# Designs tried in a protein design chat: VHH binders against o26223. Part 69

Target 1, 191 residues: o26223
Amino acid sequence: MKLLWTSQHIKVTVHIDGKVSKMDVLEAIKTRRSIRKYQDREVPEELIDKILDAAMCGPSAVDERPWHFIVVRNREMLEKIPEVHPYGAMVKDAPVAIIVCCDSSLEKIPGFWVQDCSIASQNILLAAHSLGLGAVWTGVYPLEDRVEGIRRLFSIPEHVIPFSVIPLGYPAENPGTRDLFDPDRIHLEKW
Key: E = the ipSAE of ESMFold2; O = the ipSAE of OpenDDE; V2 = 0.75 times the mean of E and O plus 0.25 times the DockQ between their complexes.

## First folded at step 6 (VHH)

Design e114 (framework vhh_vobarilizumab_d1; at its last look DockQ between E and O 0.01; V2 from the best seeds 0.00; counts 0 for: pae E 5.5 > 2, grease 24.3 > 24.2, placed apart)
Fold by ESMFold2-Fast, scan of step 6:
Structure e114 (fold): chain B 191 residues (1-191), chain A 120 residues (1-120)
Amino acid sequence: as target 1 above (191 residues)
Amino acid sequence: EVQLVESGGGLVQPGGSLRLSCAASGFTFSNYDMAWYRQAPGKGRELVAGITTGGSTSYADSVKGRFTISRDNAKNTLYLQMNSLRPEDTAVYYCAKAPFESWIDYFDYWGQGTLVTVSS
C-alpha cells in the first residue's frame, strides 16, 4: 500500500460543556470497543494508510518488525472468510478487513513475533477508534485450521503466518463500556 | 458464581413456534454479549444466534428470518423466539455468555440446555 498525500482528518469530540477537544490516548484506550456492525459506507484509503502507519509503530522484539498486512476490500473475498473462520461472520458485512501476518524470514528471535503481531493488532484497533471507525480483532493464530484456511484463501506463502483478521468500518452499533480497573491485581514492592 | 438456566423447550409440530428463555445470574448481564447454541444428536455445537451488549444481532444462515434473539437487561434474561420450526431444528439449545472484549470468538459459560423436539 502506497501512503497517500492527502488532507488528514483529526478526530474531534465535543464535550458536555460545549468545548471541542481531540480524543486523547487514555480516552481512546478506555472507550474502544469491539464493533461487529458496520454502516454501508466506504472507508477512505487515507484512513487505512493512517491505521497501518500506526500498526507499524509498535515496539517489536529486537526491532524485528515481522508484520505484513493484507488489505481486503473485494466483496467476494470477504464473503469467503467465514468459510475458513466460522466465527468471523461479521467480516463479510464489513467494507474492508486487514489481515495481520508475520513474515517469519524477518524474525530475529524465535517466538516473539506473536507479541509483535498482537501489538500491531491492538494499534490497528486503537487507531481505527481514534479515527471514528469501529473494528474487531478476530483470532486466527494459534488455531491451525484457521491459519491454513486463511493462508490458502489469500495465497499466503508458507513462510508467512496469518495472525488476525480485523474487519473495520463506520460503526452501526454503540456498545456500552465497563469499568475494568481491579486494584487487587496491583501489588506494591512484592507479590 | 455464573449461572445460566434455560427453559421453554418441548415437543412441537413442524411449522410451530417456541420461545426459549435463559435466566442469568452471578454477573452483570448487561455488560456481556450473549448467544444461543444448539446440539443435535451425534453432532457438534452450532452457534444459532448472538446478541451484543449494544443490541446488534447475528444469526446462522439456517435460522435467519425464522428465529429472533432478544434480551431484557432489567430482568437478566435472554430469549430466542423460534418460528416456522422444522424437524432439523431438533436439538438441545444452550444459552451462552461471551467473555468481555475477547480477541478470540468463543463463549466462556454455557447453561445446562433445554430440549426442543420438532416432530409430527
Scores: ipSAE 0.487, ipTM 0.731, lowest interface PAE 1.6, mean pLDDT 87
Fold by ESMFold2, look of step 7:
Structure e114 (fold): chain B 191 residues (1-191), chain A 120 residues (1-120)
Amino acid sequence: as target 1 above (191 residues)
Amino acid sequence: EVQLVESGGGLVQPGGSLRLSCAASGFTFSNYDMAWYRQAPGKGRELVAGITTGGSTSYADSVKGRFTISRDNAKNTLYLQMNSLRPEDTAVYYCAKAPFESWIDYFDYWGQGTLVTVSS
């Protein structure tokens, strides 16, 4: 990436702080796919830390940052998730899953936590993809049976709302990319 | 055009067995999760069994241990083996296909259904 330096010549170059990403942001967004088949390979804790750091970098309503994350690696617990979350069947085959939750005691403005947790969830998907992992967002909220089931399984307190379960691992499938750009969805100045 | 065609329904006595088939065409069958749903008279559709692209299965509590979902990707066919049938299993059974990129369970194509009647 470009280096940032300044001089009396009024020329500026920009260096992006930290390590250079392996994947351009637009490439990551365009090529990320839901991955439901995983290699039998552990995901290092360092990569999970990077993914959760990325999750917390998203904006939130009035900077409320209501998110909490449960990292699940225990095989027995991963195998129980489909019992209360039917769409999450692939979770039993993943080496790790992240449960995105809202702590309602952190809300500063009512009703925006869903957007906040959605931003964190999407950042998890993109960060995982950029690190060579595959992931899929499986919906929990607002489906009451799934919310209650996950809450009970992981001892999540009443004021904390499980939002999504995101299994992830090194991918064992490649669904390819899709061309989804649709100019008819773009409206200039008015509908 | 996506097509799902169920077959194998019929009249059967309690305790009997039936094998349902769903012939799929118009899409790459092996890339999609598939399911069987059923609808009894006067009721909504309910999930019976699901099977992922990788072969992992799930079942409604009411059919667990009696029904077996399977798929044959070479024949583009989904199956439901129904054993120990009960009158409560009487319904129209539908084959359903999920879209690939979705964060909730959602089935975008359905067959026309095949009637299963369990009665003496």
Scores: ipSAE 0.033, ipTM 0.418, lowest interface PAE 5.5, mean pLDDT 86
Fold by OpenDDE, look of step 7:
Structure e114 (fold): chain B 191 residues (1-191), chain A 120 residues (1-120)
Amino acid sequence: as target 1 above (191 residues)
Amino acid sequence: EVQLVESGGGLVQPGGSLRLSCAASGFTFSNYDMAWYRQAPGKGRELVAGITTGGSTSYADSVKGRFTISRDNAKNTLYLQMNSLRPEDTAVYYCAKAPFESWIDYFDYWGQGTLVTVSS
């Protein structure tokens, strides 16, 4: 039985106008794209608060919630991030970035913080998208040079590990939608 | 303060039945997954049964068909109905509370336990 996935063209009506259209979770997931170009427009603090709230709503290993967040709006600091993060070139063009970190002292079980911070990072992306913002996950951990670069730049203590840098802003690009569904990656009962 | 107090343990003959209770306090009981564990003498603690907030249940193979886990959210109480008890079911039984949404199986609070002895 060929599940005819009718590609209903989810018209992502990007309401450019400030009306936060309620996006359902599946729509948010399916239509989210990495955004690396941003408008010259400030992101209201209220939206950042909502995004951070969402970031903290994900599950974590044994509810350890090891995450910390650095909100960066300072233009000079944003411009310095690409110096230590080669893949973070777009950060200099964003009005704000969130750095997701792990406080290792909060870990209850060692090593699961990567998944925890990943969940938080993904929630940031989804929340941003649902609020009409564009964002991109720029990986820091486990690349040592990036970890140490971000650590030094933001005076992050040794027991805290920078995990990701997520620039955010109103999108100045529309990458369109992509279909990432691959039935060949699905195995029924056995490989 | 989170408290879990087990009761209902005792001595029972093989083939008998017991009903364990766990009185929960200090947290919103209905919002957490719960479980029963047991530890037999000289053995490690093992999962016996689990119940989700939605009422889904799971059982160890050794007790499947004989034990039933249930919860009364209005009473903040977890139950374990144990039927057809066997000598190998002899153990201290513990009530356990899950943490808030965890993507790994873990319980963060345990009661003091109640002893169940199955002997002729």
Scores: ipSAE 0.085, ipTM 0.506, lowest interface PAE 2.3, mean pLDDT 90
ESMFold2 (binder alone), look of step 7: mean pLDDT 83; pTM 0.834

Design e115 (framework vhh_lunsekimig_d3)
Fold by ESMFold2-Fast, scan of step 6:
Structure e115 (fold): chain B 191 residues (1-191), chain A 120 residues (1-120)
Amino acid sequence: as target 1 above (191 residues)
Amino acid sequence: EVQLVESGGGVVQPGGSLRLSCAASGFTFSNYDLYWYRQAAGIERELIASITTGGSTNYVDSVKGRFTISRDNSENTMYLQMNSLRAEDTGLYYCAKAPFESWIDYFDYWGQGTLVTVSS
């Protein structure tokens, strides 16, 4: 009851003009949507740098930070991604894509690189959204055909695992936000 | 069991019209954004048109003004009205329901497709 009351009354977002705040982050998380249609506009290198800085700021298992990133702007290369990623057709229409990779030689604890690269991928999506861009995470790992296809296409060595392909651009679509808060999934003190 | 069944394809002359249908069953149709995809020879399967749960539509540039996507939630059916057809519109047309905020774009509920051939 108390939790339901709280959830029913958490409907107002405080806008902090020009200030970094917890509410700004919460709004970014709540309003981010997958964007698959992009304007025919270049994304400045400075924005990509900010996005990659944010990607590398995520926590990682034992601070291993196993992520490497490939920034793809070459139109011919972007047009080849759908050949090895059958549901990545939107990538060919994006001005840029980021491929998130794990360098397994940097792994300090086996198997946790998946969480590390997931965190990096989500940070890319949130940072892009905060900068007025749209992006979508297209899955690569653990689908072996996509992993090997992307590896071959970008000459990625065998000790490096492509994890996700994230096209980015100025959005050409505006999906509405969703209300996904479900208090029945929250357990207090015990299951 | 989720099913999507496309129909309405055929052979048509340039400038002609066709209306494609996608009949859906096994899920709550009104809860999903819906898509029409096209698979043409030598071209990857591409998104042609979309319609949201609220009725908002979007189109790839090559079909804007010529194609109209619509949905009938009472009949669990989505349509694609294709006017002023061109040779480049030739292909196998598929309908799909959206995976929402999926980071994996399988579109596991693909239909069988319906073939559209525009020939002179």
Scores: ipSAE 0.221, ipTM 0.626, lowest interface PAE 2.1, mean pLDDT 83

Design e116 (framework vhh_8pnl_2; at its last look DockQ between E and O 0.25; V2 from the best seeds 0.00; counts 0 for: pae O 5.1 > 2, unsure alone 64.5 < 65, grease 32.7 > 24.2, SAP .827 > .668)
Fold by ESMFold2-Fast, scan of step 6:
Structure e116 (fold): chain B 191 residues (1-191), chain A 120 residues (1-120)
Amino acid sequence: as target 1 above (191 residues)
Amino acid sequence: QGQLVESGGGLVQPGGSLRLSCADAGFTFSYYDMAWYRQAPGKERELVARITEGGSTNYADFVKGRFTISRDNAKSTLYLQMNSLKPEDTAMYYCAKAPWESWIDYFDYWGQGTRVTVSA
C-alpha cells in the first residue's frame, strides 16, 4: 500500500476525533515514558496520521528528510516481529507498530540519516504521548541481524534501511515520572 | 568491558534444583530492572522472570511456582532459584539489565550466559 493512497483513505474513512491530551511541549518531554503494556483497544487511524505528520516535521541534515514509515496493524505480522527482534516481545501485544526506515536514495549527505531517523523516532514517541498513547522505541539499526530480519519480514527493498520499531497503543501501565536534571553535566563558558 | 557474568549452570537430573547467579561488576545494579531469559537450541530467547529495581517480580507461566527470582543490591547480584527442573528447562540462561528508557532493549547489558542441562 502506497503512502499517498493510504493517507487519502485514512482521511476519508477515519471519522474519529482522537482526544488530545492538554499537555504543553515541556510537560510532554518531561513526562513521556516508554510504555510496553497496552490496552486491548484499537488506535484510530486519525491519530496515526497525526503522529506521522509530527514525525516528518523534525530537522534533518541538509533537509534530506530520508524517512519512510511502515504502519503495521496486522496481528500475524506483529506476532512475527519478536522472531527477528528478540527484545521486541511487547510488539506482539501492541495494536499497531510503526517501522521507521531510511530511503538511502533520498540521502544528500552520507551517514546523517541516523540522526534524522532518531529525530523522527523521538517525535513519534512525543506525539503519541501528547495524544494519550504510550509507545516505546525498540532499536533495529545498527544491529545487522535485526536490520536484515525486519527487511525480510516486511519486504523492504535493499536501498531502504529499517531503523526502529515503535509499538504503540493506549497505555496499560504507568511507570511514573523521572527527575533527571543534573547540574554537574552543565559547564559554563568552558569545560 | 562486560558488566554481567552468569554462573551456576550445570547438569542436573529431572526434579533437581539449581541456583543461577548474575554478578554485575559495573556497580549500577541497584538502579536497573533485571531479567532472566533462556534460549534452547533452535528456539527464540524467551523471558523467564523479571524483577524491578524495587523488588516486584513477574514470571512466565511455564515456570510459575517452580522458579524464584531475587536480587541482592549490596552484592550487585541477581539470582534465579530453579526447583523441580524438567528436561524442557534445558537451555542457555541469560541475565539482562533493563533500564526502562533504553531504546535498545537488554542489548547493552546482555550477559554471556550459563548452560543448564536437565538430564540429556
Scores: ipSAE 0.430, ipTM 0.763, lowest interface PAE 1.3, mean pLDDT 83
Fold by ESMFold2, look of step 7:
Structure e116 (fold): chain B 191 residues (1-191), chain A 120 residues (1-120)
Amino acid sequence: as target 1 above (191 residues)
Amino acid sequence: QGQLVESGGGLVQPGGSLRLSCADAGFTFSYYDMAWYRQAPGKERELVARITEGGSTNYADFVKGRFTISRDNAKSTLYLQMNSLKPEDTAMYYCAKAPWESWIDYFDYWGQGTRVTVSA
């Protein structure tokens, strides 16, 4: 792995190491918004690598780390996603999408993979935002037609469950920040 | 709960204008992101425009500056001003509570719709 890293990743590492985000984590969490319009601009592979590295940093049930990621850049494939995923229409306009999947053979405790993949998906959104990109989580699981459609489109095996499709790119819109703090949702000691 | 009622549809010539309205009886109207969707016969529903509770907007590509979404919190009403109408805009138009931060719009509540016909 180390040998592949020094040979293949030297080119990627040079660009990635030179572009470190300065955004505070609380700022990132508070200012991240779903972005559904993207500039006609490619996203460098180095940024996708950073985003996926961040996705894999999340906790998981008993450290099972059940996630797999499909990176989709092919225009024809991106155009086909809305055919099986009707509420993901903006995916056809994105330069790249990430499909978050669960490999059920990696589950150690059944049923917690949904939390695990949700954590990975949210980390993708935050990492993209911190790198100056916009993204949106479009739901696949547990909607059976969407799960089957995405599985067939990308040749995903039966034991692997597509969870979400996350298109991303440089943003072409700004929906603004909201103040959502609601003290009535806070319960001290008891309900 | 909360019945959404669309109105303002009708028959109009190409190039004409219509203003759609959507009344929400809820007292918390100002807390919701809202959207207009449309559905032509034989097609899937598609987003036309969204507006956040704070007033930020997003439009489908086919709108191309012809439509304007707006809201009046005092009247608990959502609007869609439709200008330069084309025959392709012929559809049933629906308003919806459509949270901007929702990862699906599958369970958004829909109104009953108002018909827009651009003909002749």
Scores: ipSAE 0.387, ipTM 0.701, lowest interface PAE 2.1, mean pLDDT 85
Fold by OpenDDE, look of step 7:
Structure e116 (fold): chain B 191 residues (1-191), chain A 120 residues (1-120)
Amino acid sequence: as target 1 above (191 residues)
Amino acid sequence: QGQLVESGGGLVQPGGSLRLSCADAGFTFSYYDMAWYRQAPGKERELVARITEGGSTNYADFVKGRFTISRDNAKSTLYLQMNSLKPEDTAMYYCAKAPWESWIDYFDYWGQGTRVTVSA
């Protein structure tokens, strides 16, 4: 059975007009792109709440749910993030950013918090996209300089580890779509 | 994804200068990090200089103030001003851009490169 992957050009109609079109999960996953340019438009708190709800719906090791979230809207703070995160320049242009953190005191199995926070971060990205927002995952952990920079900037306790900074906003760019399917990466039964 | 096109390479005497350009014909690069790499014959590709979206620059140790990376966002063009060139600088020079989905400091290049030859 030749799976005719008809490359249906999923026209990701980035509805610039803020209409929250309901997209299915596969569509969200396939059409999501990192967005680093944002409109001069505030993100409603309701949307942030929905995004955070989604962030907390992912699985975690033994359901430890070690994540914490810092929601940053203060312009001064947003502008300071690039000072400690050299690849977070776009954060200064975003109306809001979410900092995903791990509370190590909540960790039940050592080390799995990275996966937990990754899942939370990805859910943030997918939720944002589904709501008509753009976002990008900027890595903090495991780079020590970034971890410490964010920690100091936001007075994060030592037992809490900043993991990612995710700026969000209404998108001001459209990177287009990508086909990332690679059959060469698929092995049947054996490598 | 837009194609990067390098230009400005050539033959120059030691102590000479060249200015390389990289045009981004695809998407605006104004919000992305850019870099120059070079590869000499028989050697591995190495980073020469990088410039962040915010304009912060970083240089390889061998640059020692001789090169300056800059960008013109209005022209979607990256530059490398190379002064005090040495024979050791002979290489193919490539323009690099951070991938769209990169969440770390990673670069890739899409151009064909421009050859720089420094010889007496």
Scores: ipSAE 0.029, ipTM 0.386, lowest interface PAE 5.1, mean pLDDT 86
ESMFold2 (binder alone), look of step 7: mean pLDDT 78; pTM 0.798

Design e117 (framework vhh_8pnl_2; at its last look DockQ between E and O 0.50; V2 from the best seeds 0.00; counts 0 for: pae E 3.6 > 2, unsure alone 64.4 < 65, grease 26.4 > 24.2)
Fold by OpenDDE, look of step 7:
Structure e117 (fold): chain B 191 residues (1-191), chain A 120 residues (1-120)
Amino acid sequence: as target 1 above (191 residues)
Amino acid sequence: QGQLVESGGGLVQPGGSLRLSCADAGFTFSRYDMAWYRQAPGKERELVARITTGGTTDYADFVKGRFTISRDNAKSTLYLQMNSLKPEDTAMYYCAKAPFESWIDYFDYWGQGTRVTVSA
């Protein structure tokens, strides 16, 4: 059963038999959308592993790789995340979420962990999309209440900073694609 | 960057209806997800409804089928049909672009808003 998600211009063929059509990197980048509705379908561990592998392939400042990942499948925990994340309502509906964290003890240069974790988070989104999954980046850092809420909920040590919560699942919506190219944002040689 | 201009607000009795409009002076309306937000006095701004470029809609829990978000790309206009209005719906209503792709669920651009007052 081919679930053809036809956006007007890009056919993402999600094969029910687990075969995901290969998506090139530019296609993944251009067609990725935040997905906040998910099917009642479990995400195979193999896909999560691939996503996490991708997450760890990004560059980091002086190769510090400060990221840690909490994979959350427990329904009770997923349901609790919205309690500390007011815009994380969709997490309760996802079969799995990845919490991206920074271990500050791994930082070689202070402050660049934000970029590192951002790269990791974005790679998660792109990898998920390329694998026929939907995901959304829900911001945690630098909102103190969210940081502390997630920290407490998952017993995250003080030296570890939760950065993002990324629910994932097979998409149950099709938001379509956007053309975000804006030539006015491009400056040649000078502003 | 085109300015969003909300209109259609006003005073209405409970159970009444209003249709809000958001005109985008920009030429890229069809390229963006759109949303309606509202802010009641002393409360935080909250999402009312959103619509993607693909036409997918989502509503806040309090809407309960009373409101309908729609878009006319040819007119670069976003609409919110509000039926069965309640006093609790009293707020300033704002139109916003690209709400779905905000990783912090926050907007950097808002219109001036249109005021909706529901009172007997």
Scores: ipSAE 0.038, ipTM 0.502, lowest interface PAE 3.1, mean pLDDT 86
Fold by ESMFold2-Fast, scan of step 6:
Structure e117 (fold): chain B 191 residues (1-191), chain A 120 residues (1-120)
Amino acid sequence: as target 1 above (191 residues)
Amino acid sequence: QGQLVESGGGLVQPGGSLRLSCADAGFTFSRYDMAWYRQAPGKERELVARITTGGTTDYADFVKGRFTISRDNAKSTLYLQMNSLKPEDTAMYYCAKAPFESWIDYFDYWGQGTRVTVSA
């Protein structure tokens, strides 16, 4: 028993140390890929805390910071997400998912909460990648059936809007890098 | 009803080889990650192989070492070289412009499919 407890504690510590980012910001941005296949391996709470800290550091319209987050680890709840989110089938196989929400009572400028929650979602993806995890943004807003389905499933109040569902875990796939730079999309001084 | 047209399927004996082709009649081929999917009767459509705009390839475990995906951007064509074919590889094969970075997960860019049957 003591050896098993010590082993688990050591694994968590080694895992955190092993996941300390050596990636610079440009490398993280250019190499981050959507990951939909995960190892059967738990994500430590400490890594989730670091990811959520990064999510809350994004810029927001008039610094309203309207985001709230639901962390879902319960297997039965994860298995129900595909029932209300048809393209979220991979969520049931993830060890954890984060639901990004907007608390509309915190909104200071109408409509800009969408950009705020998009920034938070992207920061979750980048932070996860930098820590050796894989994640994918699965869209909820503005699809009303998904918004209402997620709200009911997680008992989300009417003044709170679920924006995205982001499953994450240790990656079990490696899609590789993309070549996306297109100079034809850059216009100097005028269109 | 897409711009993608698959070809190269057919009947082949176990251990045989086939090369599938997928031609994109559009002008955006080079801007998309591309994929091959397959669907056997009564089963869900599953990813076989993918190739990024940067040329990086990834394969499902059940085809690793046997199948090779490649692309020719000048010809707007995607290929799947299939070697050491098994009866379990029998399926309709579909190519797709696969927006793997899509946050909405719609796959509207399917071809018509090409049938592969591996049987003696």
Scores: ipSAE 0.515, ipTM 0.739, lowest interface PAE 1.5, mean pLDDT 86
Fold by ESMFold2, look of step 7:
Structure e117 (fold): chain B 191 residues (1-191), chain A 120 residues (1-120)
Amino acid sequence: as target 1 above (191 residues)
Amino acid sequence: QGQLVESGGGLVQPGGSLRLSCADAGFTFSRYDMAWYRQAPGKERELVARITTGGTTDYADFVKGRFTISRDNAKSTLYLQMNSLKPEDTAMYYCAKAPFESWIDYFDYWGQGTRVTVSA
């Protein structure tokens, strides 16, 4: 069953085979792990739509919203990513990947697009997790060889900067949770 | 913070056993996923085994059944029990904070390593 939309500006969540995930936001943040092993199972387009909707909800510098997203499902393209991103080997095993890009023509104040695209990337990870998917952020920017390799592979124009490649799918591993709270990192009133 | 110190390497015959240890003098050992890597001369470093803070383990295909990774968070110590050693296991073995949540594949915090030599 596909997700049904009543209009292009309003999205209605409907049931997909199995339950719809309704995870508490603090639970999602605490339990999200990088997932590099995926089931041989397609990810429905409606889940990708929800993830990208969440990605675009993040704040941005002066509301510039400089992000663009490339959704990659083609096996030949996914298999070529390790040729230009050698440490992204798991991408070829994912049913889908999202490339987060900055369109520099949308920058209103130079120098903040990295924060903007980082926020979108993290929202992708959290939204995927809340929907029962696993994902991992593989870094592209600021590694020059990876930026140019991904740009060439996906025909990305020179004013658009590929920031990250995020493979995702139903998880085939469970790394477990971590308790990372460190009170020594908290400074009250001053350093 | 702390410094990772590997120990327990040595010269063994094929079929022998070694137990590697990695001590972290740092306070925060229990907060990190940990791994053993190895590097043979002229080869790239490769993952041997990983263990999460919660004790979930993962092994490279070449290791399955022969090595066991474990941790003692109270003693801030990581272990690798190596059984049924083969000549191809000859390498420098490194303890590292695992990159499970790193979005960059660069690894800056290694111990100095401990050498394992398996000779006929």
Scores: ipSAE 0.219, ipTM 0.563, lowest interface PAE 3.6, mean pLDDT 85
ESMFold2 (binder alone), look of step 7: mean pLDDT 78; pTM 0.795

Design e118 (framework vhh_8pnl_2)
Fold by ESMFold2-Fast, scan of step 6:
Structure e118 (fold): chain B 191 residues (1-191), chain A 120 residues (1-120)
Amino acid sequence: as target 1 above (191 residues)
Amino acid sequence: QGQLVESGGGLVQPGGSLRLSCADAGFTFSNYDMAWYRQAPGKERELVARITSGGYTNYADFVKGRFTISRDNAKSTLYLQMNSLKPEDTAMYYCAKAPFEEWIDYFDYWGQGTRVTVSA
């Protein structure tokens, strides 16, 4: 197997609501919503590769980059995820899901892998949104039942920890944007 | 700093109707997506219906066409209109502020619930 892309930066134009669009970073952050309903359409491999490239570009503690990713397209496997993840019902209807994992053998500093994998997960959500896809982060770690369920289902080694399951696809819902700015949470100079 | 308080549950015959209410004493109601969940004995909590801060709604397939979720931001109140009730709708119904992920149950984010029993 091989990646089709090199280390070059690629500019992408996507169709949103039938129109060609580009999002800047602030627009992508502010307009991203959790999407749980997907069109019955395959997501091209090249878009998944772009999303995973973005996931790996996040900052990590002491540059440890402990993340590994499982790309799941098999319908039978997607349909089994809700059996081990109670809030993962939407995964069975998605064309693809990405499982974000931490390889503990790559840890350079204890405990920071959680932040590292959170950053990778958020980058997946933002990259998917910027490419015209919808996605949702469903939490696995630190719930031991979900961690072990996902581990068994995907034959994940003991030194690797499944962190999140992110189904994605072309959106079949439009929840609009949230206005969550709360100035009472901002403290100047001191608490 | 408000807590969610559910009401409107009760005993009803199959085919009957009930309207559930959820009052949020907090000042941030209009900023949140809201949801109704239910839990029957021996089952996990399941999402019934969701409404975003912008008014978009979605429903679980098992209630689509029978239940209607709505909100009144001026009253900080969420509603669930339940029509054509079936015995399998018997459950404790919970109101929740719908987080982006919905990946964990925390007792502090849920009201005590309101019981719905559909029985002859």
Scores: ipSAE 0.015, ipTM 0.321, lowest interface PAE 7.2, mean pLDDT 82

